# Ledger of designs, part 471: VHH binders against q9y6x5

Target 1, 379 residues: q9y6x5
Amino acid sequence: LPPKLLLVSFDGFRADYLKNYEFPHLQNFIKEGVLVEHVKNVFITKTFPNHYSIVTGLYEESHGIVANSMYDAVTKKHFSDSNDKDPFWWNEAVPIWVTNQLQENRSSAAAMWPGTDVPIHDTISSYFMNYNSSVSFEERLNNITMWLNNSNPPVTFATLYWEEPDASGHKYGPEDKENMSRVLKKIDDLIGDLVQRLKMLGLWENLNVIITSDHGMTQCSQDRLINLDSCIDHSYYTLIDLSPVAAILPKINRTEVYNKLKNCSPHMNVYLKEDIPNRFYYQHNDRIQPIILVADEGWTIVLNESSQKLGDHGYDNSLPSMHPFLAAHGPAFHKGYKHSTINIVDIYPMMCHILGLKPHPNNGTFGHTKCLLVDQWCI
Below, E stands for the ipSAE of ESMFold2; O stands for the ipSAE of OpenDDE; V2 stands for 0.75 times the mean of E and O plus 0.25 times the DockQ between their complexes.

## First folded at step 23 (VHH)

Design lb8 (framework vhh_8dlx_2; at its last look DockQ between E and O 0.81; V2 from the best seeds 0.72)
Fold by OpenDDE, look of step 23:
Structure lb8 (fold): chain B 379 residues (1-379), chain A 125 residues (1-125)
Amino acid sequence: as target 1 above (379 residues)
Amino acid sequence: EVQLVESGGGVVQPGRSLRLSCAASGFTFDDYTMHWVRQAPGKGLEWIGNIYETGSKFYNPSLKSLVTISRDDSTNTLYLQMNSLRAEDTAIYYCARGETVWKRSGEYQIEFDYWGKGTLVTVSS
């Protein structure tokens, strides 16, 4: 039987939560599997881009989901959370669930993973749930496990997405130990439910399960605001994305806009598109706007309105606060092995290997995950 | 039954201060984010600010210097302290229960589920 893989994402699960809070269920999961303590995600460290990087192995400039809010100047199209269904945005890459179906004539299943309810390259997940934040984890889990267990052709790849602890991180801030403890306990309980469900269905021993996240969370404050309106008139630009990485579309001369913004705040770097640091791999896409503003960790870019965010993400991907973790369990993985760090794009070639898929060209390095896998030599 | 009852409104002279109260009942008050909203004559609703169940406070930037929101969970009461009142602050002031709903994008929306009947504040010389 072909290997099966379930990819689970808890949005905004900061890596160091594992060190600072108790996760009895997740720790048991890790004990019987593997842990990567830090996963360096892609810039910008936002939900849609990073989730797509996980399943494509590509930097954002390559897969084309460069932010949660995007604008294409040629087509005049907009991308947002409420407007994410146009294949135009997703078709610059091939996500693994499409590969799984097209290469192996297998089935894929998805519970609200970004992009899974959109036909990409004229292919949509064999089974999927339309995104609805009101749907419980239990219902999502039930659907996923049902599909994994009873589908023909068999579902060999499945994704499961959950919005926490991201939402709570935004609300409370990651440094609110009292509230975040409660939130993270719930997450651990959900992991317990996941494991229990898999055991009950007889899937646990044969299913490969990856639990990861797209990004972390940093503490914000109302005292750390960067007001763009203090630096430039709104009439001079269109705001495509705001914080902590603002995407600026000039309505006047780009240089003039840049000059007005370049010294706006000591806690914000301003880049012309061509001057974006290479380490971000965030340059070679037309959907990246002519000017980007990158706030320092914990600073929030605002207009004349205040932000209610006490936590945020999207910052420099080198910041530990932005990093998620990866845990895995199943026949493909060792037991009781811990690894320090991988890149988020490394997950894709690993998953392809596990599933026996030929990976599309990607930015991941399979060698970075070899030590996690029982069938590989770890040097 | 959820009830929100505003009080403390009335006629006040410019430059004066006023404290509004909102008495909450019919729900676990300390579990909810509470808001103040006002509506001036002939104008739309204007969000003043809110206070989370955690005590975190957020304000409309245009009013931040003039208002303070607080809550007493022991008495299920929400407060709005207003200072240096102006004629333009004349409005019906509403207490509302609500929550901040977060999207995957990190954007949020404030949703209200219950409103008080409001209390009229008239600032006039």
Scores: ipSAE 0.868, ipTM 0.941, lowest interface PAE 0.6, mean pLDDT 96
Fold by ESMFold2, look of step 23:
Structure lb8 (fold): chain B 379 residues (1-379), chain A 125 residues (1-125)
Amino acid sequence: as target 1 above (379 residues)
Amino acid sequence: EVQLVESGGGVVQPGRSLRLSCAASGFTFDDYTMHWVRQAPGKGLEWIGNIYETGSKFYNPSLKSLVTISRDDSTNTLYLQMNSLRAEDTAIYYCARGETVWKRSGEYQIEFDYWGKGTLVTVSS
């Protein structure tokens, strides 16, 4: 009857892992569905911003989740991983699960997608799990499948989030073939479990499933550190976010802070907010600080301290290392079709089309994804 | 059951070198990140550095030129080599087990779950 969609994210799944590692289960999923080889994500290439861009179709400046760490000067509010529940941060946009469950005879379910445990515009996902990284993939999947099978009104849109391979990517770096092979095999096994669970419960043939990610990962090194304490006294600014895009709130004259930072390292760019490149779509929100520092790929901004990072993300969204993939299977999708690239903001209008929802104003282009869909002509 | 036993401390003259050992037992040493931490008289704990199970090493920048951390997985032993010692290096030196835990935000914290009793190093003229 009504179309159903499950949106799955494996955090930090770099697009070229697909060609550099073995994924028998994911490759079977792709063979019977569609693949987008590279998804160009939004700047900054961080977890909270890009997950919200997927579900709103908006650039970060437009949806207001502009980083994983934010500060609002008027209200004095702080946003962080441990302090993400204030609807204030999320209310500049309407995510797809809110729009979906406000339709007659529809509900939404969520297993830990960023924002789904927050009452956005006084509306929280109809069925949800509070974020807790200790909850196994199996438990998340069991809840999602139970809600898809047994809810009234029926769940027509569901999300599922998993923290890997991001955590391991930070620890080992993407170039550690031995350790990343082990990590990615575990991810492929989870995809196999997902597909088998859906088949056993009779969901597989009539459920549309998107498997994607928010960003990739690049190699870092103890030899590629940018020490801010060597360039500027910490008393001259408030640090809102550190690496690889530092967000700087000056405590003294902004031009003086800029001048102290502009020659700090040849491996980072220093922007006054007004000078941030237009291609980033990262300027027109009060949560973007007056000065940002953008490290070159593989460089880490630090305060006179070691970094534990052997892998990181958040860099320029033109970098292929920052790009995830998208795979999809289900009645809405072609079988065995491969597409080179889309923008991450294009996923939202495609999902709205599949679900029969009127999209909110957004930055996505439906035409970029129409070749993935059986009800669209593409040759 | 998890045990960490430091050894090799003592009195050392300034400018000399010293090698500390930490014998580990009661767990699969090869699977864990290991750390050195010190506490000088009247001061708080100071992290010296760590070494991942992979062999990747990380150091406190203020101590980087002074120390080298290594591990021998065949003997379940962690080492700290210290060179050009000064009086300010007088401290109790602890071996610790702990993981670098990554949050979805990219922030991390080091979580220590087991500590040795420490070995005293005194740098004295």
Scores: ipSAE 0.708, ipTM 0.892, lowest interface PAE 1.3, mean pLDDT 94
ESMFold2 (binder alone), look of step 23: mean pLDDT 79; pTM 0.782
ESMFold2, look of step 24: ipSAE 0.636; ipTM 0.864
ESMFold2 (binder alone), look of step 24: mean pLDDT 80; pTM 0.786
OpenDDE, look of step 24: ipSAE 0.747; ipTM 0.894

Design lb9 (framework vhh_8dlx_2; at its last look DockQ between E and O 0.85; V2 from the best seeds 0.80)
Fold by ESMFold2, look of step 23:
Structure lb9 (fold): chain B 379 residues (1-379), chain A 125 residues (1-125)
Amino acid sequence: as target 1 above (379 residues)
Amino acid sequence: EVQLVESGGGVVQPGRSLRLSCAASGFTFDDYTMHWVRQAPGKGLEWIGNIYETGSKFYNPSLKSLVTISRDDSTNTLYLQMNSLRAEDTAIYYCARGEITWLRSGEYQIEFDYWGKGTLVTVSS
């Protein structure tokens, strides 16, 4: 009875991959639905923050997941990829799967989306998988489709997360056309499998499906390194996060640390917290450290160590290289419609509309997505 | 069975150059990142650098000006060229195969699953 929605993320899928590579399965998906060519994501353009922005409609300073590595000075808690399950980090916002399953006769399912294995506000997704990168896409899809077909109360909102093309983008860089073509062909095959599985199970005609991503990828080089050790001794600060946005907690006078860093490289901007550009919406949270360093596109901040990355993300969210796409298909969406751009925070109020949920206060604008939807006037 | 066999070690005077080789067998060499690692007497392992299957190279910053890594996929051979050798470069030099695992955070881990037996380089006057 109620509308159903599956939200899918392929991590690190840069918007212009769609124009520059062949995607027969994704292109068929788009032809039968809608495309948003560029989604402007939130700063910093990292995985955990942007996935939480999609499902909360909030800027990072507002939802509290401000980086993939964080430190809270008051509680002395640390957040990382391997230490992400403390609800303390996630509780500054209410993600859509929590709101959804609190409705009568509804449940939520999740396959690996960041945060879905955490009890946020003492509430965890009704059906979920604990994060494990070794679980195949096919197994994630099998669990999601099983839950969509066989649950009481019915699953009306589901998420599915996949790590590629982000991992390969870091390894090869987006300019490696030969290797990225091979990687992206495999992803297109997975999209084909997704659509065929939904058709075989009778879900395709009545399930709304969004395929999107959290960020893009830019080319890096061993010729574009910024060595912090050449500018400041480690004893003067605690390093909370390194690249391309370094988070610096001074151990000595903050002004002295700032002065040692401000001319370290012409390819790095150094900000006191109060001087972070307003357009980043990245200032008003205690988890944002007193000094941040923002590398220019394609530059890597290092200590006296090597970096294995030929591609990276996390840079200024105005850069086209940082932007993902969004495609969607289902009864809520037009067929064959293309839209130029939305903000990533706009996805949340659109999803709430599709599901008949009242959105929590957020930074998105429903009007930006009206033209995607069949039940809206787009004049 | 995976085998990595280093050669080219020996006694050499300071300031000279050496070229080490590593013959690989028992796996598809073209598919793997290959590494050079050394161990000086009484010290821990020191990573020298690696080369991706794509040919992209990465070096320990302290050694970058002194070494060059290359590979020949047609002969399944990994090379280490060392120049201007110093007494502190005396070590056992290992060829290693190591997979890089990329995490959703953008961090990575290197796991060395096979090692050669090493070749001793002694730099002495």
Scores: ipSAE 0.702, ipTM 0.882, lowest interface PAE 1.3, mean pLDDT 94
Fold by OpenDDE, look of step 23:
Structure lb9 (fold): chain B 379 residues (1-379), chain A 125 residues (1-125)
Amino acid sequence: as target 1 above (379 residues)
Amino acid sequence: EVQLVESGGGVVQPGRSLRLSCAASGFTFDDYTMHWVRQAPGKGLEWIGNIYETGSKFYNPSLKSLVTISRDDSTNTLYLQMNSLRAEDTAIYYCARGEITWLRSGEYQIEFDYWGKGTLVTVSS
């Protein structure tokens, strides 16, 4: 039987939560599997881009989901959370669930993973749920496990997405130990439910399961605001994305806009598109706007000094606060092995290997995950 | 039954201060984010600010310097302190219960599920 893989994402699960809070269920999961303590995600460290990087192995400039809010100047199209269904945005890459179906004539399943309810390259997941935040984890889990267990052709790849602890991180801030403890306990309980469900269905021993996240969370404050209106008139630009990485589309001369913004705050770096640091791999896409503003960790870019968030993400991907973790269990993985760090794009070639798929060209390095896998030699 | 009852409104002279109260009942008050909203004559609703169940406060930037929101969970009461009142602050002031939902994009939406009947504040010389 072909290997099966379930990829689970808890949005905004900061890596160091594992060190600072108790996760009895997740720790048991890790004990019987593997842990990567830190996963360096892609810049910008936002939900849509990073989830797509996980399943494509590509930097954002390559897969084309460069932010949660995007604008294409040629087509005049907009991308947002409420407008994410146009294949135009997704078709610059081939996600693994499409590969799984097209290469092996297998089935894929998805519970609200970004992009899974969109036909990409004229292919949509064999089974999927339309995104609805009101749908419980239990219902999502039930659907996923049903599909994994009873589908023909068999589902060999499945994704499961959950919005926490991201939402709570935004609300409370990651440094609110009292509230975040409660939130993270719930997450651990959900992991317990997941494991229990898999055991009950007889899937646990044969299913490979990856539990990861797209990004972390940093503490914000109303005392750490960067007000763009203090630096430039709103009539001079269109705001495509705001914080902590603002995407600026000038309505006047780009240089003039840049000059007005370059010294706006000591806690914000302003880049012309061509001057974006190479380490971000965030330059070679037309969907990246002519000017980007990158706030320092914990600073929020605002209009009219308005902010409601106590936590945020999207910052420099080198910041530990932005990093998620990866845990895995199943026949493909060792037991009781811990690894320090991988890149988020490394997950894709690993998953392809596990599933026996030929990976599309990607930015991941399979060698970085070899030590996690029982069939590989770890040097 | 969820109830929100505003009080403390009335006629006040410019430059004066006023404190509004909102008495909440019929729900676990300390579990909810509470909001103040106002509506001036002939104008739309204007969000003033809110206070989380955690005590975190957020304000409309245009009003931040003039208002303070607080809550007393022991008495299930929400407060709005207004200072240096102006004629343009004349409005019906509403207390509202509302949840904040953060989207995957990082944007948030405020949804109000219960409103008080409001209390009229008239600022006139």
Scores: ipSAE 0.860, ipTM 0.937, lowest interface PAE 0.6, mean pLDDT 96
ESMFold2 (binder alone), look of step 23: mean pLDDT 81; pTM 0.801

Design lc1 (framework vhh_7uia_1; at its last look DockQ between E and O 0.88; V2 from the best seeds 0.00; counts 0 for: unsure alone 64.9 < 65)
Fold by OpenDDE, look of step 23:
Structure lc1 (fold): chain B 379 residues (1-379), chain A 124 residues (1-124)
Amino acid sequence: as target 1 above (379 residues)
Amino acid sequence: QLQLVETGGGLVKPGGSLRLSCVVSGFTFSSHAMAWVRQAPGKELEWVSSITGSGGSTYYEDSVQGRFTISTDNAKNTLYLQMSSLKPEDTAVYYCARVHYVWHSGRWEPFDYWGQGTQVTVSS
């Protein structure tokens, strides 16, 4: 039988949650598998971009999903979480589920992973659920495991997405120990449900499972606001994305807009597109706007409005608060092994290896994950 | 036709042991994983244990881990659940089921065939 892989994402699961809270089920999962304590995600540290990086192995500038909200000046198209189904946005890369279906006589399945309900390069996931936040984890899990068991051609790659603890992180802030402990307990219980379901179905020993996340969460405050309206008239630009990385499309001379913004706040860096730091790998795409504003950790960019979010993400990807974790279990992985750090783009070549797929050109380094795998030499 | 028939249930004192049997007809174990599930009065159906078709892997719910043993005898076409150190909380109707998803009543269910069940009562 071909190897199978289930990729699970709990949105906004900050890596240090594992140190600060109890996760009996997840710890058991880790004990019997592997853990990467910190995963350096891609800039910007948002949901759509990072989820696509996981499954493509590409930086955002390369796969073209550069934010949760995008604008293409040539086609005049917009991308958002409510408008994400146009293949135009996704076709700059080939995600692993497409590769899985095209390289082998195999199927892919997806429960609400970003991009999985879109025909990318004229290929859509063989099985998928349309995104609906109201659908329970149980139902998503049930569908995924059903497809893993009953499909022909067989489903060899599946994705499962869950919105927590991100939503709660936004609502309560990551420093709210009382509320977040409750939320994270629920997450651990869901992991327990996942493991139990796999055992119930007899899949546990033969299915490779990766549990990871796209980004972390940082504490925000009403005391840490950057009001753009105090710096520039809104008539001078179009806001494509707001916080904590604002994408600015000037309506007047770019230099003038830049000059109005460059000293707006000591807690915000303003970059012309060509001056964006190289370490972000966030420059070489037409969908990146002419000016970006990057707020410091915990600061929120606003427009004459008070932020209702007590937590947020999207900040500098070097910040530990933005980093997720990766845990894995299955025949491809060691047992009881912990690793300090990898890059999020490293997950793709690893998954390709596990599935026996030839990876597309990517920014990941397979060598970074070798120690996780039983069939690889680890020095 | 496919049929599953459970036997071996009964009344036992706490700490006691029972062995449940499930005789299957119409298919072979090698083709499907099998499971034991139980339902206590007023409670939802609960998965107890599974065994893969090859018999190479066995799985248990946490509450029965170390106390229950699932096994198969292919020659007899029989699935077993050896229960030891029984507790009052183990009181339930026990069903053997074939692991295979089936569309039923508007949802996918993980078990397509069930036995009639056998009552296990653990009481002082």
Scores: ipSAE 0.904, ipTM 0.968, lowest interface PAE 0.5, mean pLDDT 96
Fold by ESMFold2, look of step 23:
Structure lc1 (fold): chain B 379 residues (1-379), chain A 124 residues (1-124)
Amino acid sequence: as target 1 above (379 residues)
Amino acid sequence: QLQLVETGGGLVKPGGSLRLSCVVSGFTFSSHAMAWVRQAPGKELEWVSSITGSGGSTYYEDSVQGRFTISTDNAKNTLYLQMSSLKPEDTAVYYCARVHYVWHSGRWEPFDYWGQGTQVTVSS
């Protein structure tokens, strides 16, 4: 029987929540498995890009999902939260569930991971849920475990996505200890339910489980706003994405737009595409607009001086507040091992190794994750 | 015909012990995980313990960990639950069940076959 892997994301789970809040169920999971304390994610630190980076091992410029809102000038196509199903956007990479689905005598399953309800390279998992945020975690878990337990050919790779603590992090901000403590306790209970379900079904010892996230969360404030309307007239550009990384398509000479923006705020960096720092790996894709604006941590770019967000993400990926964690348990992983950091792109080659899949060309380094795995020389 | 039959329930004082048995017929015993599930008066069904089809791994819900032991005897096609240090809150009807998802009443349910149940009562 081939190895099996369940990949779970709790959206917006900042790495230091583990240190600052109590997680009895997650800590028990970690005690019997492995922990990576900080995962260095990819710029921009947004949901769609980072979830796709996990499953492709690629930087955003290479997989083509460069933001939650995108524009392609050649086709005139727009991508957004409500318009994300055109395979055009996703086809610049091959995610692991496609590679796994195409293997003889096994299949893939998905419960709402970004992209899994899209036929990427004309391929979709044998079992999947169309995205619907109103579907409970219990129902997502029930479907995934049913597919893992009952399917023929067997499901060997499954994904499970949950919107918290990201949704509450935006609503309350990460510094609201009372509300975030309640939210994070509920998430720990869901992790307890996941582990209990796997034990009840007899799957626990033979299923590899990764619990991770795409990014963290930082505190915002009504006192930290950058008003673009104060710096530049709307008629000079098209706004593709706003905050905290604004994507600017000039309607007039690009240098003129740049000059109007470059001194707009000391709390915002303005980059021509060719001047984006190399460490971001965020330049070589046509979907990256000619000018981007990168707000400092905790600052919000707005048009008319209003914002309802108390927490946000998308900032520079060097910021610890943007980093998630990774925990894992199963026959492929050591027990009780803690590792300080990996890159989020390293998760893909590790998963390919666990599943016996040949990875596509990618930006990950298998050597960074060897110490997590029992079959590798490290400890 | 697939059949699961529980026995061994009864009345016991707090701190006492009981062993429940579930005799299984009609399928390859080692091919499925098996579970004990209980229902206290006025409460919902509660998972108690599971054992893998191979018999190699056992699992318990937190309140019974260290007090209950699940096991199998493949030669007898029998599932056991050894209950020790029993408490009044352990009072329930105990069912054995086969772990396999089945479509029932508009949803997937994780147990396709159940026994009739055996009553366990813990009181002084």
Scores: ipSAE 0.647, ipTM 0.898, lowest interface PAE 1.8, mean pLDDT 93
ESMFold2 (binder alone), look of step 23: mean pLDDT 78; pTM 0.778

